# Designs tried in a protein design chat: VH-VL binders against Isomaltosyltransferase (ctsY). Part 2

Target 1, 124 residues: Isomaltosyltransferase (ctsY), of Sporosarcina globispora (Bacillus globisporus) (q8rqv0r968to1091)
Amino acid sequence: VEYEAEFGVQSGVSTNTNHAGYTGTGFVDGFETLGDNVAFDVSVKAAGTYTMKVRYSSGAGNGSRAIYVNNTKVTDLALPQTTSWDTWGTATFSVSLSTGLNTVKVSYDGTSSLGINFDNIAIV

## First folded at step 1 (VH-VL)

Design b08 (framework fv_becotatug)
Fold by ESMFold2-Fast, scan of step 1:
Structure b08 (fold): chain C 124 residues (1-124), chain A 125 residues (1-125), chain B 107 residues (1-107)
Amino acid sequence: as target 1 above (124 residues)
Amino acid sequence: QVQLQESGPGLVKPSETLSLTCTVSGGSISDYYVHWVRQAPGKGLEWLGVIYYSGYTDYNTPFTSRLTISVDTSKNQFSLKLSSVTAADTAVYYCARGTYYDFWSGPTRYYMDVWGQGTLVTVSS
Amino acid sequence: EIVLTQSPDFQSVTPKEKVTITCRASQSIGSSIHWYQQKPDQSPKLLIKYASQSFSGIPSRFSGSGSGTDFTLTINSLEAEDAATYYCQQYSSLPLTFGQGTKLEIK
């Protein structure tokens, strides 16, 4: 299931459309202050391990973002440089989700690096 | 107080390479996008390209084959090289700091808040 | 590339008058406009960012508005020091582009 970043609950970030190739109605940028984030309500029928895919662009260098599930940090996800801000990449990792409603948050933390444009997450 | 200053030869012959340096003082270059903008005498502003200290560059379409922007972190300097110049390249060349808030957050909402004084380059034989 | 067209190209104005400068984009760009002031023989200076947000230290007589394709810069009571060329700039799409400029001269 794909969740557009611009439809997540945004804190300190902004929706933008100034780079080509995004899905949905735009992408999210402006991760500028510690704690800036996008949160998603993700519901699953069975507890278990899922693949989370993050679609992003990072034209200025190698970035990273902290991923939280239900307020617990799961990983610092590496977001390697893409060819340009108009070139989108996908970073993939395994995540454990509880049955029912989970909060998945992509956050700019003290461990995070560089700015990125964030398009969507997919839970598979 | 961050300052940017352009330097380079004021006269370049047709077909040669124009080479300019932008020196940043009062702050680290790692905190800045740096844009190059030119202005032909009596004309408007034309964006040439942008660089970030990581080596990321993006160039305006008509310049992609002749323009190279680079950074030297050891000297706190950005450089612009424009090859195969003609009289149409006669202009004042500016470097300008592009910053939105915190660079670490991927500011793609480019504005230019600190400008060098500009350096006039005349292309003439 | 997105083309920005400014109006007027030139205006001679009297001190204390309200001046409006228009910038029209060739396609919808949200609020992706910044405004600059350039005085003769000087570098450009950022006035307004994101269509309507005053940059730090800019006099309150300058304001910006608009979204989509039509944007305005307003000087609500012109002062002699406002004689300059004004440029809009878009960041909705690369390459970054500027309007052709509006030159204001004081009568």
Scores: ipSAE 0.000, ipTM 0.554, lowest interface PAE 13.5, mean pLDDT 83

Design b09 (framework fv_becotatug)
Fold by ESMFold2-Fast, scan of step 1:
Structure b09 (fold): chain C 124 residues (1-124), chain A 122 residues (1-122), chain B 107 residues (1-107)
Amino acid sequence: as target 1 above (124 residues)
Amino acid sequence: QVQLQESGPGLVKPSETLSLTCTVSGGSISSYYVHWVRQAPGKGLEWLGVIYSSGSTDYNTPFTSRLTISVDTSKNQFSLKLSSVTAADTAVYYCAKVTYTIYGSVYAFDIWGQGTLVTVSS
Amino acid sequence: EIVLTQSPDFQSVTPKEKVTITCRASQSIGYSIHWYQQKPDQSPKLLIKYASQSFSGIPSRFSGSGSGTDFTLTINSLEAEDAATYYCHQSSSWPLTFGQGTKLEIK
């Protein structure tokens, strides 16, 4: 299931459409202040391990973002450089989710690097 | 055009606190990220830190315990305080704003102040 | 911290010559390199941002190229007003860092 970043709960970031290749109605940029984030309500029918995919573009270099699940930091996810801001990549990691509603947050923390454009997450 | 202008004392004694002000004209400071950069006489540029429009800050590692950057929106001013100064802190200090671009990483310095020379001596 | 190394440190050049200044990063920084010109007793001026994007009002003789670790600033047909020190700057990783500078003088 895909969750578009522009439909998440946004704190300190903004929605934009000025690059090609995004899904949905746009993407999120403006991760410029510590604590800027996008939060999603993710519902699953069974507790277990899922693959989380983050779709992004990073034309200026290798970025990273902190990922939180249910208020617990899970990882600092590496977002390797893409060819341009119009070229989208996917970063993946394994995540444990509880049955029912989970809160997933993609955050610009003190451990994060670079501005990136954030398109969506997918839970599979 | 947006302009930045640094001001402060030209001379500071060792162990004291250096205090500088950057005044913004031609635009609102609430729309800018302002960085501080210094340059020792005859040497290159060294990044000190940044203040974001939210008031949050990031500092270069050697300065984290000594450096404070702040903003006063009512005066259209940014301030830099550097404590426990030594002769190694003698430099021209610049404030600079970043370019807002489609790149999403807003760290090219498009406008700089004129710089203010600070000499640390007894 | 990412170290930027410029070459040459100094070059004396004749007007109308093509000048190439190189900046090498200690690790890959994508396109996150910016170039500045600084004349004596003046503040730096932005020339090129994100490796190859010309800043507004900058003469067309200035161009930038490169990606990853190797970057170049080119001045095609140098003019007398181009005597200055040139700095590269990376925005890929905290802390932000500058190269040591390349000084150009006109013969």
Scores: ipSAE 0.006, ipTM 0.534, lowest interface PAE 12.1, mean pLDDT 82

Design b10 (framework fv_becotatug)
Fold by ESMFold2-Fast, scan of step 1:
Structure b10 (fold): chain C 124 residues (1-124), chain A 122 residues (1-122), chain B 107 residues (1-107)
Amino acid sequence: as target 1 above (124 residues)
Amino acid sequence: QVQLQESGPGLVKPSETLSLTCTVSGGSISSYHVHWVRQAPGKGLEWLGVIYYSGSTDYNTPFTSRLTISVDTSKNQFSLKLSSVTAADTAVYYCARLGHYDYVWGSYPDYWGQGTLVTVSS
Amino acid sequence: EIVLTQSPDFQSVTPKEKVTITCRASQNIGSSIHWYQQKPDQSPKLLIKYASQSFSGIPSRFSGSGSGTDFTLTINSLEAEDAATYYCHQSNSLPRTFGQGTKLEIK
């Protein structure tokens, strides 16, 4: 299931369309202040381990973002450089989710690096 | 009002470490991202790095091995150390709280120090 | 790194004239461009943030526009106190970078 960043709950970030190749109606950029984030309501029928995929572009270098589940930090996800801001990559990791509603945040923390463009997450 | 003030030696010898302090008054240090920017005589502005209110840092690529930015919350001060200096490091050094990076608190102004000239020569 | 190229690098202008300064980014940066004014022996002063956002204390003659890679700062009726060097600055990606500057002198 894909969750478009522009339909998430945005804090300190902005929706934009000025780079090609995004899914949905746009992407999110403007991660510049500590705590800037996009939050998603993710519902699952069974507790367990899922694969989370983050679709992004990073034209300026290797970036990273902090991932929170239910307000607990679960990882600092590496977002390796893509060939341009119009070239989208996917970073993947394993995440544990509780039965029912989970809150998943992609956040610019003090351990995060670079401005990146954030397109969507997928839970599989 | 919020004020930033740089201080440090005006003259540093080649190969030594340049050490500067930025003192913040009129605001809480815990709410600041502080950037360091320099300007060589007659040249443009060059971003050196930032320390976030979390204490984490990001540095411009040419400086990652020589530059350290730190904070002392008890003194309300930020510090910059640049090791192994050469004549190319001669510049006015600024510390700044950049308001345009702050989405949460809107469009309040930048706060820049007055700058401090550092000359690297024997 | 993102390279910002300004045009012109120098301009001598008569008071009351309209001045246009451009800034071109080497790759798309959305609206994450900011404009600074620097007078001799002074620290830079923010004029416009996020391409087009003004704020109180900045004269209304200053305006910004643009998106993606092409950005413009306009002074619609130049005053004597506007003699300064103007810099564009991008906050989209690390490292943060500045343009080379545009120096305006009043005739």
Scores: ipSAE 0.005, ipTM 0.537, lowest interface PAE 13.0, mean pLDDT 83

Design b11 (framework fv_becotatug)
Fold by ESMFold2-Fast, scan of step 1:
Structure b11 (fold): chain C 124 residues (1-124), chain A 120 residues (1-120), chain B 107 residues (1-107)
Amino acid sequence: as target 1 above (124 residues)
Amino acid sequence: QVQLQESGPGLVKPSETLSLTCTVSGGSISSYYVHWVRQAPGKGLEWLGVIYYSGSTDYNTPFTSRLTISVDTSKNQFSLKLSSVTAADTAVYYCARAPEWELYRAFDIWGQGTLVTVSS
Amino acid sequence: EIVLTQSPDFQSVTPKEKVTITCRASQSIGSDIHWYQQKPDQSPKLLIKYASQSFSGIPSRFSGSGSGTDFTLTINSLEAEDAATYYCHQYSSLPYTFGQGTKLEIK
């Protein structure tokens, strides 16, 4: 199941279309102040471990974003350089989710690095 | 309007550390990436590095081992330190901003540049 | 690193002429290119962003085009104030690089 970043709850970030290759109607950028984030409502039928995939581009180098689940930080996800802003990559990690509604947040916090363009997350 | 102004010594001796400051006025630095670019006499532009609002940095090869860029948000100042300088480091040094919205890799505002001569 | 090669290195031109400056990237950079103008003893000034978008306040005689590896800056009718060195700049991949520059002199 894919969740487009532009349909998430945005705080301090903006939707843009000025780079090619995004899914949906655009991507999210403007992660520039501590606390800037995109939050998603993710519902699952069973509690367990899921694979979370983050689709992004990072033309400025190796970046990172903090991932929060239900207001608890679960990882600083590395977002390796994708060679250009028009080249999209996927970062993958394992995440534990509770039955029913979870809040998943991709955040720029004090340990995050570089601007990145954020396209979507996928939960599988 | 936002302005950038470089300052530092005009003359540095070989093997010493070159230290420059870029002062931002007319706006907050929290919405900018600040880049350093240099230009040797009669030569083209050479990108040195960038500091992001997080304090993270990226540097051009071959400067990785001797270049440090830092920020002091309370003073609206960015600093560049380049160690072990040689005559090849003689150049005009510029700081330039790239706003993180709309135009985050275009250098839309540049400082006036400061000439640094490395000589004994 | 991505190498940007500009052509020509130097051109002496007559006022009102159309001038074309080319920038070629050693690998595809999409539209991740900007153009700058630098007059003698002055800082560079942004002219064109994202290959083809005019920066605020730039005269309409300047335009940019291209994608992938081949990019062009055009000055449709050269004015005396356009004597300067022009640089292309890619931000597609670190390290960010500039072309070697094209110097335009007015006859």
Scores: ipSAE 0.000, ipTM 0.540, lowest interface PAE 14.0, mean pLDDT 83

Design f01 (framework fv_firastotug)
Fold by ESMFold2-Fast, scan of step 1:
Structure f01 (fold): chain C 124 residues (1-124), chain A 122 residues (1-122), chain B 108 residues (1-108)
Amino acid sequence: as target 1 above (124 residues)
Amino acid sequence: EVQLVESGGGLVQPGGSLRLSCAASGYSISSGYYWSWIRQAPGKGLEWLARIYHSGSTYYSTSLKSRLTISRDNSKNTLYLQLNSLRAEDTAVYYCARDRVYSSGWYPFDYWGQGTLVTVSS
Amino acid sequence: DIQLTQSPSSLSASVGDRVTITCRASQSVSSSYLAWYQQKPGKAPKLLIYGASSRATGIPSRFSGSGSGTDFTLTISSLQPEDFATYYCQQYGSSPYTFGQGTKVEIK
């Protein structure tokens, strides 16, 4: 299931369309201040381990973002440089989710590297 | 008021090394900015050298990668550039600059230091 | 690496003239991530335009940028005495960042 960043709850970030190849109606950028984030309501039928995929572009270098699930930090996800800002990559990791509604947050923390555009997350 | 001040230039010998500093004031280098070093040989154009992210990740120009190290000290609000195995061709004014490039929503190199001259000569 | 070539390398113009400087890239610049800088003798460069066409804060309206792909243009609609300078284009659509060789504008 795919969750578009532009439909998430945005804090300190903005929606843009100035790059080709995004899904949905756009993507999110503007991660510059500590605490900037996009939050999603993710519902699953059964508690367990899922694969979370983050679709992004990073044309200027290697980035990273902090991932929170239900207000608990799960990982600092590496987002390696893509060929250009118009080239989208996917970073994948395993995440534990509770039955029903979970809050998933992609955040710029003090451990995060700047310089990414964020398109969507997918839960598999 | 944002200000960047480079230091550490001067006359250096071929084969030696140099360490340049860039002191930032009017804002914190730990506040989510990226930083680059750029140089300009006398009468020539601009050449990008290196970039550092807030997290400490670094990028270098391909031709100078083996001789350059970019670093920072957040407690001193200062950036550094180390250049080894100096050659006459390294003679240039060296600038530090704030680099805020993501999705064209922000500026590349919107603040520059005044530059520090490095002369490599025997 | 993307190479940027500016044209002309230098020009002379009178106050009030329209000045056009071009920047040509060896391959397409992603998302028009192309900036223009002004540099006066003995000074650091100053950002004029970013994203090919967006004017930086405090930059007079006589400066404008346009273009996409491989061809970009900086225009000064009515040259002023303080516009004597060298102008550089720079791409930031891919690493490493690269600059054009510069265009020197001299007021007659």
Scores: ipSAE 0.011, ipTM 0.584, lowest interface PAE 9.2, mean pLDDT 84

Design f02 (framework fv_firastotug)
Fold by ESMFold2-Fast, scan of step 1:
Structure f02 (fold): chain C 124 residues (1-124), chain A 123 residues (1-123), chain B 108 residues (1-108)
Amino acid sequence: as target 1 above (124 residues)
Amino acid sequence: EVQLVESGGGLVQPGGSLRLSCAASGYSISSDYYWSWIRQAPGKGLEWLARIYYSGSTYYSTSLKSRLTISRDNSKNTLYLQLNSLRAEDTAVYYCARGYYYDSSGYRHFDYWGQGTLVTVSS
Amino acid sequence: DIQLTQSPSSLSASVGDRVTITCRASQSVSSNYLAWYQQKPGKAPKLLIYDASSRATGIPSRFSGSGSGTDFTLTISSLQPEDFATYYCQQYDSSPLTFGQGTKVEIK
């Protein structure tokens, strides 16, 4: 299931359309102040381990973002450089989710690096 | 106020390597922006060489990427440029500069420049 | 790479003259990501204009920038003695960052 970044709950970030190849109606950028984030409500039928995929572009170098689940930091996700800002990559990791509603947050915190364009997350 | 001071220039032999320093004051090189090296051959225009983001990520000019290394020492608030296999064409004034950066829009203009250091490649 | 060509390569003008310098790009520069710098002999470049038309802090109002796409202009409305310098355009729409070859302004 895919969750578009531009439909998440945005704090300190912006929706933009100035690069090609995004899904939905745009992508999110502007992660420049500590605490800037996009939050999603993710519902699952069974507690367990899921694969989370983050679709992004990073035309200027290797980036990273902090991932929080239900207000607990679960990883600093590496977002390796893509060929250009119009070239989208996918970063994957394993995440534990509780039965029912979870809050998943992609955040720029004190361990995060470089600007990236954030397109969507997928839970598999 | 941000100040950038380059050093390490002078007469250098062909085929060798050079290492330039850029000491920054008034701002931490690890806190934001991107930081670049730009050179200017005598009587010629400006040529961008390499940059390092505050995060440590590096990027190089396509024509020089095999001969360049940009690096930094955060404890000294200093940027470095290593250039290998020196040629006469590398004779130039070398500048360091601070550049703006935004997500999605990429690189922006340079707002602060050092005074430059002259490198002459000659026997 | 985006190549920037400035014209003229040099000019001579009197104090009080209107001076116009053009920068032409080999391909379109998106979102007006173009800056102008002033460089005096023996000195580092100094930012004058960014985003094609925004004047940098402390830059006199006689300096203005305009243009979009592939054709950009720097104008000095009334040349002063301190404006003896070489002027460079620079694009930041795509990597690598590139500069024009420069325009030398000599005061008669």
Scores: ipSAE 0.011, ipTM 0.528, lowest interface PAE 9.1, mean pLDDT 83

Design f03 (framework fv_firastotug)
Fold by ESMFold2-Fast, scan of step 1:
Structure f03 (fold): chain C 124 residues (1-124), chain A 122 residues (1-122), chain B 108 residues (1-108)
Amino acid sequence: as target 1 above (124 residues)
Amino acid sequence: EVQLVESGGGLVQPGGSLRLSCAASGYSITSGYYWSWIRQAPGKGLEWLARIYHSGNTYYSTSLKSRLTISRDNSKNTLYLQLNSLRAEDTAVYYCAREGLYGSGSYYLDYWGQGTLVTVSS
Amino acid sequence: DIQLTQSPSSLSASVGDRVTITCRASQSVSRSYLAWYQQKPGKAPKLLIYGASTRATGIPSRFSGSGSGTDFTLTISSLQPEDFATYYCQQYGTSPWTFGQGTKVEIK
C-alpha cells in the first residue's frame, strides 16, 4: 500500500509539483528546520515485519531522514543521491508494525542530512 | 566565486507592483542552496523577506506573505521577487543572498548582492 | 517569532579597545544557529561569524563569537579603524529568520 507524502500530516514542510516523475498529486520538500516531518496513519491487518519503501529524489548529494513508528525512532534511513531532482529512487528497510493503526513519521532531525524531495511511502 | 547582481529598482507608484531580478554567476541556483531576498529601509535594520530552495519550494515572511512572490528562471540562472500593493514603507534597498546548503542546517547568508534601491513615492 | 535584542544600540570606542556586543533572544536559539554580520555605510552586509562561534573565511582573529541558548556575544579584541560599522545578529534556528536591530560602532 502506498501513502502519498502530500496526503500525510505535514509539519514545517510543503507540497510542490515543480519536478517531474512524482506519484499522486505532488511531492513534499522544505525539510530545513529540526523537527520538520510528514506523519502517516498506517493500518495493517496482521502484526508483523513489513518492508517499508521510501520514494524520494536527492539531486544535491547523499541525504538521510529519521523514521519513527508509534513515537519510537526506528532508524536513520540513508537516501543516496539520485541522478537529478527529476530522478526518483527508493530506499527500503524492515519495520515492525502492530495490528491496526500505526503512526509512521518521516522526520528531519539532528541526525538527518541534506534536503530531499519526498514522494511516498509503501508498506509491503 | 559566487556573484549576485540585483536590478529592477527605481521609483514606483504607491499601489503598484515591482519585480526585481537577481542574476547569479559562478554557481547554479539549482545546485544545493537556498536563495533569499532581504530588504533594508533607509536608516533601519535588515528584514528577511523570502527564500526559494534549489528544488523550487518557497517560503515567505508571515507579515508580507500575501504581497510577495519569489520565483526563478533556471535557464537564465536568475531569481525574482514580485511585491504587490506597494506602500511608502516598502522603500528600501533590496538584497539577494545565498543561504546555506539545503537540508544541512547551515542557513546563514554567505554571499550578498550589492542591493537595488526601490523608492515608493508619487 | 524569535525576537533578537542587541545591546548596546550604539557605542563609541577608540582604536585598540575591546568591544563587546550582546544579542539576546526571546526564545532559545536551536543548535546555536546564530550569525553575526558587519555592514559598512552604503554596502551590503558581510558574514563574520556563524554557528555562534565559527569565523567565516577571511575574517580576522580579533573577531570572536560565543554563547548558546538565549545569550550570544560578539567580541572585537582590538578595534581597528576599518571596524567602524553596524553589526547585526541573526538567528536561523527557527523559521522565520530574524535579525537584531543592529549595533552601531563609532570611532571616538
Scores: ipSAE 0.012, ipTM 0.576, lowest interface PAE 8.5, mean pLDDT 84

Design f04 (framework fv_firastotug)
Fold by ESMFold2-Fast, scan of step 1:
Structure f04 (fold): chain C 124 residues (1-124), chain A 125 residues (1-125), chain B 108 residues (1-108)
Amino acid sequence: as target 1 above (124 residues)
Amino acid sequence: EVQLVESGGGLVQPGGSLRLSCAASGYSISRGYYWSWIRQAPGKGLEWLARIYHTGSTYYSTSLKSRLTISRDNSKNTLYLQLNSLRAEDTAVYYCARDTYYDFWSGYPYGMDVWGQGTLVTVSS
Amino acid sequence: DIQLTQSPSSLSASVGDRVTITCRASQSVGSSYLAWYQQKPGKAPKLLIYGASSRATGIPSRFSGSGSGTDFTLTISSLQPEDFATYYCQQYGSSPRTFGQGTKVEIK
C-alpha cells in the first residue's frame, strides 16, 4: 500500500509540484528545521516485518532522514543522490509493525542531512 | 503566552447556520500546529468536530462532515467554524484549541494544550 | 472511528485516596497517542497527560498515566480537594480524534 507524502500529516514542510515525475498530486520538500516531518497512520491486521519503500529525489547530494515507528526511532535511512531533482529513487528497509494502528514518521532531525524531495512511502 | 477567545454563540433557530470565530493571540496560526474545534452538549461529554493544519489541510468528524466547514484568516489570526442545518442537538458549548501532532523537542505526540473558554450556542425556536 | 470506553463512569472518593481510571480503545492507538484531560464545572478542559504517560507542564506529580495499545490508565496517587472533576481520555493516533465518555470523580 502506497501513502502519498502530500496526504500525510505535515509539520514544518511544504507540498510542491515544481519537479516532474512525482506520484499523486505532488511531493513534499522544505525539511530544513530540526523536527520537520511527515507522519502516516498505517493499520495492519498482522504484526510482523514489512518492507518499507521511500520514494524520493535528491539532486544536490546524498541525503538521509530519520524514520520513527510509534515514536521510537528505528533507523537513519540513507537517501543516495539521484541523477537530478526530476529523477526519483527508492530506498528500502525492513520495519516491524504491531497489529492495528502504527504511526510511521519521516523526520529531519540531528542525524539527517541535505534537502530532499519526498514523494511517498509504500508498505509491502 | 498563547490565548484563544471564541465568539459568535447565542440563540439560533433550527434550520439556520452558525459561524463561530476563535481569535488567537501570542502565536501566529499560520506558523505551526493544528487548530481544533470541540463541543460539549449540556451535561454530556466532549465531541471533537474538526481541525485545520497551519498549512490549510482540514479534517472533520465523520458524522458532521456534511454540515461543518473549518477555515481560517491568517491576516486576522482567527479560526472559524461554520455549522449548517442546525438542530436542537447542536446546542453545546463550542471550544477552540491548539492541537499538536507531536512535541517538537521530545518527538512525542502532544495533546491539546491551549483551550479557549468556550462559547454557548443554543438552538431553539 | 476508534471508540474509547472509560471505567468507571463515576466514582466517589475522599481526599487522600488513590484513584484509578481506565480507558479502553476499540482498536490499537499505538503506544503514545493518548491524552488525559481534567474538566471542572463551567470550565474548559485542561491537558494533564499526553503520549500516554508524559505529564503536561505544571501538572502535579500525583497524576500519572500508563498503558499502550488498547488499554490505558490514569492514576491520582493521593486525591486533593482540587481534583474533584470529570476526566476524559482522548486518542490522536487517527482522524477523527475521539474522546472517552468521561469519568466523574465526586466527593464521598
Scores: ipSAE 0.000, ipTM 0.531, lowest interface PAE 14.2, mean pLDDT 82

